# Designs tried in a protein design chat: VH-VL binders against Putative dimethylsulfoniopropionate lyase DddL (dddL). Part 7

Target 1, 232 residues: Putative dimethylsulfoniopropionate lyase DddL (dddL), of Cereibacter sphaeroides (q3j6l0)
Amino acid sequence: MHSLSERVEQLRLNDCPDWLYLLHEFDALYRQGSDGGSRPIRTHRKRVRDSLALIVEANPAVNDRPPEVKPVTAHLGRALDLGERGAVQGMSRALARVAGRLTWEYGYEKVPKALARKYAYCEILGPRGPICAERLILGFVLFAPSTTYPQHSHKDIEESYISVAGAWSENDAAVHAPGSLILNRPGLEHRITTGDLSPCLLAYAWTGSEERLNQPGMKLSSPRKARIEKGI

## First folded at step 21 (VH-VL)

Design N01 (from L01 with heavy chain S31H)
Fold by ESMFold2, fold request of step 22:
Structure N01 (fold): chain C 232 residues (1-232), chain A 119 residues (1-119), chain B 107 residues (1-107)
Amino acid sequence: as target 1 above (232 residues)
Amino acid sequence: EVQLVQSGAEVKKPGESLKISCKASGYSFTHYWINWVRQMPGKGLEWMGRIYPGDSDTNYAGKFKDQVTISADKSISTAYLQWSSLKASDTAMYYCAKLWDAWSHFDSWGQGTLVTVSS
Amino acid sequence: DIQMTQSPSSLSASVGDRVTITCRASQDIWYYLNWYQQKPGKAPKLLIYDADNLETGVPSRFSGSGSGTDFTFTISSLQPEDIATYYCQQYNNRPWTFGQGTKVEIK
């Protein structure tokens, strides 16, 4: 078993097969359904795929981050089990191989008490690493059961979520199947509501200007406090 | 359908002030950047700057910083380009343009406003 | 600022000819490049975004390719309505910059 802490030189993506294989699963996830969907969704999927391909080809630096957990991460094992049995099992298997190295964090200046036990995200690829990149951010968001989270559009970035595991609905409408994409475009807001019995794991991607992606404190949209307290 | 309708042509003298407009319709005005592009007579296109009407965040190309003011009035879905003191070198066609998404390309353009500044 | 250099500055071709315009960026801009058409007296019109994606309603004779610093715009069979000036434009970093333009005429 090889220990990354014993390396004396800069690790690169090609030295880290479990990270590389996870990125292969992101590529596959965003290739799925690229011929269908609305023009904004097709364009976004292609941008994520093209950006990821350019990053992987460059063999970027991999800088370990200290593992971090949050209360919601107690649900990660169940989410991975669910994902392994579904349509996106490759992603779930690849994520499981690095699960102990993930750095889970909150996306708020001050996390609402209603969400503190109900969500967290981790970056896989982006300015903070572990896989270093300036023009794309990839990661995961984990939700506990019975969670409501409003998504607001962002200026200067385009944000998508793709279901890996768990039942959830968009704007209280239809339950999304694994592999379904929500795109946060300007003027089109989305509300995520998770089911009562299972956690929900989403993959996310941010595309946008390099300047905006590198700004300090860039995080997920803040939910409405009253809605969150009322829904959970 | 998305439309950007600009104010009419202007003939001015050096030193005069001017404010030209770009009225937007057919989309959520506060959620998209509005950009201004200059085209001097017989020349190419130059990005001048942009505004995000939702929060009035404004960015300028360096050569236009402090030379013009970009603003917006959300209540009437209108963006503005303003000079406090025109110069003859401001003679140009000025276009407003909307980004298709948050950051990438100009999919809708106004018809242009010709500004002529001469003594 | 990222400099965008187009070649040629102008060209004259016959109806039906293949027309090629190149655009070189002063630094790596990935695929963050758009192509616009401007007919005399009119506002620019988007033809191609992200180097190779054809905008809705644009005829299939138009195409784009390239990545990094070198980009190509092609009209496979020039038509009379294609008389215009064509501009590349990068959106990798502010300020967004345009190429100098390529004037296309029919001889």
Scores: ipSAE 0.654, ipTM 0.843, lowest interface PAE 1.8, mean pLDDT 86
Fold by OpenDDE, last read:
Structure N01 (fold): chain C 232 residues (1-232), chain A 119 residues (1-119), chain B 107 residues (1-107)
Amino acid sequence: as target 1 above (232 residues)
Amino acid sequence: EVQLVQSGAEVKKPGESLKISCKASGYSFTHYWINWVRQMPGKGLEWMGRIYPGDSDTNYAGKFKDQVTISADKSISTAYLQWSSLKASDTAMYYCAKLWDAWSHFDSWGQGTLVTVSS
Amino acid sequence: DIQMTQSPSSLSASVGDRVTITCRASQDIWYYLNWYQQKPGKAPKLLIYDADNLETGVPSRFSGSGSGTDFTFTISSLQPEDIATYYCQQYNNRPWTFGQGTKVEIK
């Protein structure tokens, strides 16, 4: 009885329509709309789109990760519902299709207690998968209402958020609505706050070197650094 | 405006030590990599290494590893390239350059420091 | 290390001529390529980043194209002030590497 070791054929992106369509929604998010006259934003958007196109064309491996939930994921349903009301409804719907397959993470070795129930992120495309890529990370960040995401920065990573659902602020500068894009240049310290009424769902993209994206080294800024940046 | 101002030309003998500088202004010095690029006489450009002044993280090209030391002083927004013992083959123009981001292109360059090592 | 092969090493053209320089990478580097201009006795200057993006303040006669392994830099109409050596540079992997340069002269 020759055990036909069914070589579990490596799944590829083209074999996974739901993931592919989600990536199309990412492409649409970064393709559509205005860059606000910002060169950095324009450059970042183009990089995300160009990278994504190359990745998709290469038909990358899809390695499903074990689904994991975090306390904040209790708010995901509401976030998705809210997202379906706006200009980013396609993204919300596409995400909803794969919601049960998401691996929600904290990204920190030690997550503050106050944040543990109010925050999580999931990678969709990147070194960790499920869609394998080395030079781009795409995913989502979910915040509960009344959340303060502490001051932090990303060395050697450029980050963008596109709001899918909810009202939130970064560095107390503005209130962002669905469809808004916020760019965090490498090394830029930022803090996120959310409103009291609704969860916030953000699509995020990370660009950087392969080396850095594989080892992003997510760390919260020390309170001292946070004070210095606030001019206090 | 972003400016990188390098120290003046150096004439040295083999075996001598040297430290050249690149003073940065017009941007947050601690948030961008400073790179050093060598150009030997009549030759092309060679990336030597870089430093992130915010935490003094450094990377070197293999060819230059242990041959030079890159450092920075955040207090005066200055990056350095130094040799413990110069060789005649170190004769070159040395440029400091800032990355626009953290990985892609050099949007700002110093004017260069000519280092001549001759017996 | 990624090798960047630039061609030609030198060229001479007339004012107004179209100039084309090519750069080939030893491996696929996507769009991670920049072009610099270095005038005699001066530091390099960024002209094109990410293969096809014109740097701010750079004349529109300069352009870049390509992806993967093959890239092209073009001067649509060569001007006297364009006398320089041009370099491609990849940033796919460290160490970052440059092409050997193309010296552009006016006839």
Scores: ipSAE 0.926, ipTM 0.963, lowest interface PAE 0.5, mean pLDDT 95
Fold by ESMFold2, last read:
Structure N01 (fold): chain C 232 residues (1-232), chain A 119 residues (1-119), chain B 107 residues (1-107)
Amino acid sequence: as target 1 above (232 residues)
Amino acid sequence: EVQLVQSGAEVKKPGESLKISCKASGYSFTHYWINWVRQMPGKGLEWMGRIYPGDSDTNYAGKFKDQVTISADKSISTAYLQWSSLKASDTAMYYCAKLWDAWSHFDSWGQGTLVTVSS
Amino acid sequence: DIQMTQSPSSLSASVGDRVTITCRASQDIWYYLNWYQQKPGKAPKLLIYDADNLETGVPSRFSGSGSGTDFTFTISSLQPEDIATYYCQQYNNRPWTFGQGTKVEIK
C-alpha cells in the first residue's frame, strides 16, 4: 500500500510555466537598479534574488487558490496596459497571463472603509500563495487613482515595493515612476500617494523569519491614521 | 550614530536581585529588536532573548525562560535584563545587541556588563 | 534548536597565511548565517552577514561562502590585528545560536 503514499497528484512549479515565467520576471525586477542604490536596498535586493533562486531550484508545490476580486481590480486591465509601455513590460505581460487566477484580498483583520474601494493585494509566492514558500513572499498591490496609503514597519519582516505601472509619491518628498523601489525600514514613516489619472500597480517582496511570514493575514497599517492626517 | 551603553560591572552575592541596563541612542528604539547575549568566563556566546520595545513582545531561549526578565522603558530608550535571585552560575559578561534591520544580524553591541556572583 | 559546529576550535598561523574556518549547521539554514569577530575583552563585531556579504569598513581579506549546512570563513592573509575568536551565528530559527568559536592566534 506504499504506492498510494507515493502517488503524485501535486502540481509543481515546473509543471506551471506561466507561474514560472512570472517568477523569472520577479528575478529580473530585483536584479535591476541604478548605480547600486543604498546599502539597505542592495542588501534587500540580493536577499530577494537569492531566496527566489533557492525556491525555484527546489521546484516547489503549486496549490490552487480560488480566484477573488475586489472593487479596485476593475483597474487591473488599465494598470497592465500602462506596464507594457514601461521599463518592466515583461512583468506586466507575465502577470496578465495569470490575471484570472489571482486571489485579491485586503490583509486586515478589519477592512478600513476609507480604503476598501482603493486597494487590494494578491500573494503570488509564499505560505498562502499559489506557489508555496515559507521564507519569501512575493505579490502585487493595486491602487486606485488618488489613493493615500500609510505604511508601517513590521517586526521580523523587511518589505519592498517596486513600481510596475502608474505614478506615485512617497511622503511628498519624491515622485516614483515604474521601476522605482521603496524599502520599508524600521523607524521610517512611509506613505504611498498615487496620481489622480491612472491606477498604480506595485510588485512587493517580504523577507523575514519563517515564523512571522507564516502568520495568517499579513497586515498593513491602518489607513484611519492616514485619513486623519489628510484632513478627511 | 548608533550607540548602546551598558551599566557598569556588578559584584553580588547569591540570592540578591539585579537589574542591568542598556541605553540606546542614534536610532528609533521602538522599531528594532534588542537582544541579550551571555558569555560565561572563557566560553562562547549564548543568545538569551530579546524584546521589541514598541510593543514589549519578548522571546527567550529555553534555558533562560523564567530565569531572567527582559524589559524596556521606551521613554528613556533603555532595555533591561533582570534577575530576582542571582546564583553563582550567573557570573558572566552580558551584552546587549541591536539588529541591523527587522530580523537578520547584530550590527551594534554594547560594551558589556560583567556580573560577578560570589559568596 | 539548530546546532552550529565550528572547526577548528583553535588555530595558530603565521602573518600572511590563509586561514579557513568552517561552520556546519544541524539543519538547512539557507544563507541565514553571520560571522562575528571578538577580540579579547571586547564586544563581538559583525564581519560578514548572510554568509558572503562583507560588512562596510571590514577589510577585504575577510570573506565568507556557503549555503545550506556548510559555511566557510576565510582570512586571505592573516594580520597581527586579526588575533581574535570568530563565531558563526544562524538566524534561521529561534533561538539564535552561535558556533562554539574559533580562537585564532599568531605563531
Scores: ipSAE 0.718, ipTM 0.864, lowest interface PAE 1.4, mean pLDDT 86
Fold by OpenDDE, look of step 21:
Structure N01 (fold): chain C 232 residues (1-232), chain A 119 residues (1-119), chain B 107 residues (1-107)
Amino acid sequence: as target 1 above (232 residues)
Amino acid sequence: EVQLVQSGAEVKKPGESLKISCKASGYSFTHYWINWVRQMPGKGLEWMGRIYPGDSDTNYAGKFKDQVTISADKSISTAYLQWSSLKASDTAMYYCAKLWDAWSHFDSWGQGTLVTVSS
Amino acid sequence: DIQMTQSPSSLSASVGDRVTITCRASQDIWYYLNWYQQKPGKAPKLLIYDADNLETGVPSRFSGSGSGTDFTFTISSLQPEDIATYYCQQYNNRPWTFGQGTKVEIK
């Protein structure tokens, strides 16, 4: 009885239509809309699209990760409902189809207790998967209402947020709505706050060197550093 | 406007030590990598290494590792390239350059420092 | 290290001519390629980044194309002020490496 070791064939992106469609929604997010006259934003959007196109063309491996939930994921349903009413409804619907397959994480060694109930992120594409890529990271960040995400920066990584659902602010500069894009240049310190009425769902992209994206080294800024940068 | 201003030309003998400088202005010095690029006479460009002034993180090309030292003084927004013992083969133009982000292109260059090492 | 092979090493063309320079990488570098102009006695200047993006303030006669291993730099109409050496540079992997350069002269 030759035990036909069923060689579990490695799944590829083309075998996973729900993931593929979600990536198409990411492409659309970074393709559509205005750059606001910003060269850095234009450059970043183009990089995300170009990288994504190359990755998709290569038909990358898909390694499903065990689904994990965090306390904040209790708000995911409402966030998705809100997203379906907004400018980026396609993204919300695509995400909903894979919602049960998401691995939600904190990304920090030590997350403050207050934040632990109000924050989580999930990677969709990147070194950690499920869609394998080395030169781009795509994912989502979810915030509960009335959340303050502490000041931090990303060394050697450029980050963008695109609003999917909810109202939020970065560095107290503006209130962002669905479809809005915020760019965080490498090393830029930023803090995020959310409104009191609804959860906030953000799509995010990270660009950087392959080396750095594989070891992003996420750390919250010390209160001292935050003060110095604010000129206080 | 971003500006990188390098120290003046140097004429040295083999065995002498040298430290040249690149003073940056017009941007946050601590948030962008400063790079050094060598150009030997009549030759192409060679990336030597870089420093992140915010934490003094440094990377070197293998060819230049342990041959030079890159440093920075963030208090005066200045990067340095130094030799402990110069060789005739170190004769070259040296440029400092700022990265646009952290990994891609050099958007700003210093005017260059000519180093001549001769007996 | 990634080797960048630039061609030709030198060229001479007339004002108004189309000039094309090629750069080949020893491995796939996606679009992680930049082009610089260096005039005699001056520092290099960025012209093209990410294979095909024109730097701010650079004339539209300059362009870049390509991906993977093969890249092209083009001057659509050569001007007298374009006399320089041009370099491609990859940033896919450290150490970052340059092509050997192409010297452009006017006849």
Scores: ipSAE 0.906, ipTM 0.952, lowest interface PAE 0.5, mean pLDDT 94

Design N01 (from L01 with heavy chain S31H)
Fold by ESMFold2, look of step 21:
Structure N01 (fold): chain C 232 residues (1-232), chain A 119 residues (1-119), chain B 107 residues (1-107)
Amino acid sequence: as target 1 above (232 residues)
Amino acid sequence: EVQLVQSGAEVKKPGESLKISCKASGYSFTHYWINWVRQMPGKGLEWMGRIYPGDSDTNYAGKFKDQVTISADKSISTAYLQWSSLKASDTAMYYCAKLWDAWSHFDSWGQGTLVTVSS
Amino acid sequence: DIQMTQSPSSLSASVGDRVTITCRASQDIWYYLNWYQQKPGKAPKLLIYDADNLETGVPSRFSGSGSGTDFTFTISSLQPEDIATYYCQQYNNRPWTFGQGTKVEIK
């Protein structure tokens, strides 16, 4: 085993087995249930898997980002414990192996105060992630219990979430359990509300043009006031 | 049922203005890019540009930038392609097309609008 | 701009023949490649998306394959209604570009 910080040459994915194992878990996650679901979901799953396969085959660069925590990351250990006993335990185990290297961040220039303690995300693979890629973004979003996170559909991005741990609902409709995939397609409004009892950990994937995926972050629209007040 | 219904054929002279339309129905007009594609007589297909009707964000292929204007009126679910001064080389069939998703392929096409520009 | 080159530009074949059309991109476009059919006097119709996915309602005699720069479109058994021009189209980068087309005729 080599220490990644002590290598003389540019680290590549094949030199970093714990990152590679995490990507294998993303592949498994998007293969699960691939024969079922709506045509948009099946197409999206295939795109994520095919894109990931092309990236892995290219043996991309791996660049350490400075580790970073946020207030919500105090919940990460509990989320990983829950995930290990759920439908996607391999993902939780693989994520745990790299947990100390993660760079947790916000998707806003200025974070709404109500959300500052209740969410963060980390990019695993993508233009700004430790595993370099231009045409796919993979990562995780961590929510505290009782969190409302508003998100609108994207013009140039196809985005999915898959539950790793914890319960959540979409647009106050159905409660989604670990292993469930939600696709954020054009014409579908999306609002995430997490349960009261446990943190919620989601895996996410973005597919879209290289131009769009290289743009930093997104500006969050004004959340519904009642949900912000409930989440405090 | 998704439908894109284009305005009728046009016969114009060089220097005249023209605005052709594409009326959409059967889907959420403001949430999908709508595109314009040119086909010159006996030639292949050329992407001209697109508009996102929800916020009027517009992209053009370089050769068509500043040559045409793409616009939309979301109150009547209609996209437009407009010339301020037609040239004989603008003679072509013009299609509008809707993306199936945010970025990938054209799953619905209008019937086409034939524009003939001659003196 | 990404150049898409189709081969051949035209072909004639008999009913029942296997027909193959190739499309080469000037740079790596992964699987971001679609195939359209255009019959005389009609708008284009999507047949294949993402290189190898058959669109709903398209007969199974049509198929696509390839990744990167080289793509193939196949009609396993040519039918009279397949007389058309076929276009590949990339969506890797704007502007979206089409191949020049392949005109398919019956002998």
Scores: ipSAE 0.752, ipTM 0.882, lowest interface PAE 1.3, mean pLDDT 87
Fold by OpenDDE, last read:
Structure N01 (fold): chain C 232 residues (1-232), chain A 119 residues (1-119), chain B 107 residues (1-107)
Amino acid sequence: as target 1 above (232 residues)
Amino acid sequence: EVQLVQSGAEVKKPGESLKISCKASGYSFTHYWINWVRQMPGKGLEWMGRIYPGDSDTNYAGKFKDQVTISADKSISTAYLQWSSLKASDTAMYYCAKLWDAWSHFDSWGQGTLVTVSS
Amino acid sequence: DIQMTQSPSSLSASVGDRVTITCRASQDIWYYLNWYQQKPGKAPKLLIYDADNLETGVPSRFSGSGSGTDFTFTISSLQPEDIATYYCQQYNNRPWTFGQGTKVEIK
């Protein structure tokens, strides 16, 4: 009885239409709109698109991760509904198709109690999967209403947020709506606040070295550092 | 405007110690990597290493590991490259350079420091 | 370490000529390539980043193209002030490495 070791063929992106279409929405998201006259934003958008194109062309492995939920995911349905009404409705619909396959995480060794029920992120493309990539991370961040995401920065990682749903602010500078792009340069300290009425859903992209993206080392800024930077 | 101003030319003997400097201005010194690049006479460019002044994290090219020390004083926005014992082969132009981000390209360069080591 | 090979090592052309320099990487580096200009006695200056992006303030006669292993730097119309050595540089992996340089002279 020759045990036909069914060579479980490695799934690849082209075998997973829902993931592929979600990546197309990311491409569209970073292609659409103006860079606001900002060279850093323009450069970042181009890098995300060019990297994504190369990754897709290579037909990467898809390794589904065990689905995981966090308390904040109770708000995901509403966030998706809101997103379907906005400028990035295609993204919301594509995300909805794979919502049951997402691995929501905190990203911190110790998440503050106040944040534990109001925040989570999931990776779509990156070193952790499900779509395997080493030089780009794409995913989503979900916030509950009335959330304050503490001040932090990413050393050696450039981050962008594109609003999918909800109203939120970064560093009290502006209120962002669906379709808005916010760029966080490496080392830039930033704090996020959300409105009281609706959850916020953000698409995010991380660019950086392969080494750094594989070990992002997410840490919240110390309160002392935060005060110093505020001039307090 | 971003500026990197390096210390003046140095003439030294083998075995002597040396510390050259790169003073930065026009940007947040603690948020960008400062790099050192060597150019031997009539030769190309060689990346030596870098420092992140915000936390003094350092990386070296293998060739320069334990051969030089890169440091920074964030209070005066200055990066340093130092030798404990110079060799004749250390004769070169040394440039400091700022990364535009954290990994891609050098958008600003110092004017260079010529180090001459001769008996 | 990633090896960067430039061609040619030197060239001489007339004012107004099109100049082309190539850089080949020892492995696939995507678009992680920059081009620098170094004039005699001066520090290097960034001209092109990410293979094909012109740095701010750089004349439009300079351009870059390519991806993977093969890259091209072009001066569409050589000017007297373009006398310099040009270097490609990869940032795919540390240590970052430069090509050996291409010396451009005017006839």
Scores: ipSAE 0.922, ipTM 0.961, lowest interface PAE 0.5, mean pLDDT 95
Fold by OpenDDE, last read:
Structure N01 (fold): chain C 232 residues (1-232), chain A 119 residues (1-119), chain B 107 residues (1-107)
Amino acid sequence: as target 1 above (232 residues)
Amino acid sequence: EVQLVQSGAEVKKPGESLKISCKASGYSFTHYWINWVRQMPGKGLEWMGRIYPGDSDTNYAGKFKDQVTISADKSISTAYLQWSSLKASDTAMYYCAKLWDAWSHFDSWGQGTLVTVSS
Amino acid sequence: DIQMTQSPSSLSASVGDRVTITCRASQDIWYYLNWYQQKPGKAPKLLIYDADNLETGVPSRFSGSGSGTDFTFTISSLQPEDIATYYCQQYNNRPWTFGQGTKVEIK
């Protein structure tokens, strides 16, 4: 009785149409619209698109992670509903197709009590999967209403947010709508706030060195550091 | 405008110590990596290492590890490259360069510091 | 370390000529390649970043192309002020490495 060890063939992106279509929506998000006359934004968008194209062409491995939920995911349904009404409805719909397969995380060893029920993120593409990539991370951040995400920065990572749903602000500078792109240059300190009425869903992209993306080391900035950087 | 101004040319003997400087202006010094690049006479460019002035994090190319020390004083927006004991083979032009981001291209360069080590 | 090989090491062309320099990486580096110009007695200057993006203020006669292992730098119409040594540089992995350079002269 030759136990046909069914070599479970490694799933690849082309075998997973829902993930592939979600990546197409990411491509569309970073391809469509204006860079606002900003060279950094233009460069970042191009990098995300070019990297994504190379990754997709290589037909990367897909390793599903165990689904995990966080308290904030109670708001995901509403966020998706809102996203379907906006300029990025395709993204919201594509995300909804894989919503049950998402691994929501905090990214911190110790999550502040104030964020424990109001924040989570999930990786779609990156070193942790499910879509395996080393030089690009794509995912989503979910915020509950009335959330303040504390000030932080990424030393060696360039981050972009594209709003999918909800009204939110970064550094009290503007209220962002669906389709808006916010770029956080490496080392830029930023704080996020959300409105009281609706959850916020953000698509995010991280670019950087392979080494850094594999160990992003998310840390919140101390209030003291923030003061010193402001020259106060 | 971003400017990197390096210290003047140095003439030294083997065994002497040396510290050269790169003063930065026109941008947030603590948020961008400063790099050092060596160019030996008539030769190409060699990346030596870098420092992040915000936290003094440093990386070296293997060839230059333990051969030089890179440091920074953020209070005066200045990066340094130093030798504890110079060799004749250290004769070269040394450039400081700023990264546009944290990993990709050098968008600004210092004018270079010529270091000559001779007996 | 990633090795970058430029070709040719030197060239001489006439004003108005098309000049092409190639750079080959020892491994796939995607688009993580930059081109610099170094004039005699001067510091290097960035011309092209991410394989094909022209730096701000750089004349349009300069261009870059390629991905993976093979890259090309082009001057569409060589000018007298273009006398320099040109370097490719990869940033796929540290240590970042440069090509050996291509010296461009005018006949």
Scores: ipSAE 0.923, ipTM 0.962, lowest interface PAE 0.5, mean pLDDT 95
Fold by OpenDDE, fold request of step 22:
Structure N01 (fold): chain C 232 residues (1-232), chain A 119 residues (1-119), chain B 107 residues (1-107)
Amino acid sequence: as target 1 above (232 residues)
Amino acid sequence: EVQLVQSGAEVKKPGESLKISCKASGYSFTHYWINWVRQMPGKGLEWMGRIYPGDSDTNYAGKFKDQVTISADKSISTAYLQWSSLKASDTAMYYCAKLWDAWSHFDSWGQGTLVTVSS
Amino acid sequence: DIQMTQSPSSLSASVGDRVTITCRASQDIWYYLNWYQQKPGKAPKLLIYDADNLETGVPSRFSGSGSGTDFTFTISSLQPEDIATYYCQQYNNRPWTFGQGTKVEIK
């Protein structure tokens, strides 16, 4: 009885059409629309697109991660429904096809109780997978209604959000709608708030050094630091 | 407007200590890396190291590790490069440079500080 | 460390000529390459970032192209004020490294 050691062949992106199509939607998101006359936004969008193109061309490994849910994922269905009605309906539909394969995480060692039921993120492409990449991270952030995501910053990471569903604000500056792009430059302190009627779903991209993206060191800002920066 | 203003030229002897400065203005000093770049006479550019003034995090190129110390004073938006004991081989132009982000390109440079070490 | 090799080390051309400088990386660095201009007695100045993006305020006669290991810097029409040494710089990995430089002179 020759035990045919089934060589489990490493899956690659081209073997996983649902993931590939989701990446195409990310490409579309960062190609569509205006940069609003902003050089940083234009540069970031181009970096995301160019990096994504190089990654896709290389046909990266796909390492499936165990699916994990968080309390906030109870709102994912509604968020996807809302997303399908908006300007980025393609993204919402593509995400829906892989929703059961997502690994939702907090990203913090200690998550505040108030946030534990109202927040989670999932990586789609990056060092943690499932689509393996070292110099770009793509994923989603999900917020429940009436959420306050505490003030924080990313020291060596540039972050962008593209709204997929819901109404939300960053630093009380504006109310963002589906299709809106928000850029957080490295070191920029920011707080996110969501409305009370609907969940919010954001597509996000992180750019930075390989070293930093592999160890992002996510930390909430201390209340003291937050006060100092607010001039209080 | 972003400006980096470096301290003046220095003439020193071997064995002497030296600290040169780079004063930054026109941006949030604590949110961007300041880098030091060496250019020996008639030679190319060499990245030496960097400091993040917000938390004083530092990185050095291997060649310059333990040869120099990079520091910053947030209160006056100034970065420093210092030697405990200068060598003749330390004769060079030294530039401070700001990163546009945290990893990519130097969008602003100081005017340079010429350091001459001779007996 | 990543080695950056520029070619040529020096060149002399006439006003109005097209000038091309190449930079080769010892490994694949994607588009993580910048070009700087250094005029005599001055600090370097950023011209091109991310391989092909023109810095604000830089004349359109300057351009960059390439990805992976091979990169090209071009001056479409050389001007007298372009006398300088040009450097490529990679930021794929620390330590960040520069090419050896290309000295551009006018005949």
Scores: ipSAE 0.927, ipTM 0.963, lowest interface PAE 0.5, mean pLDDT 95

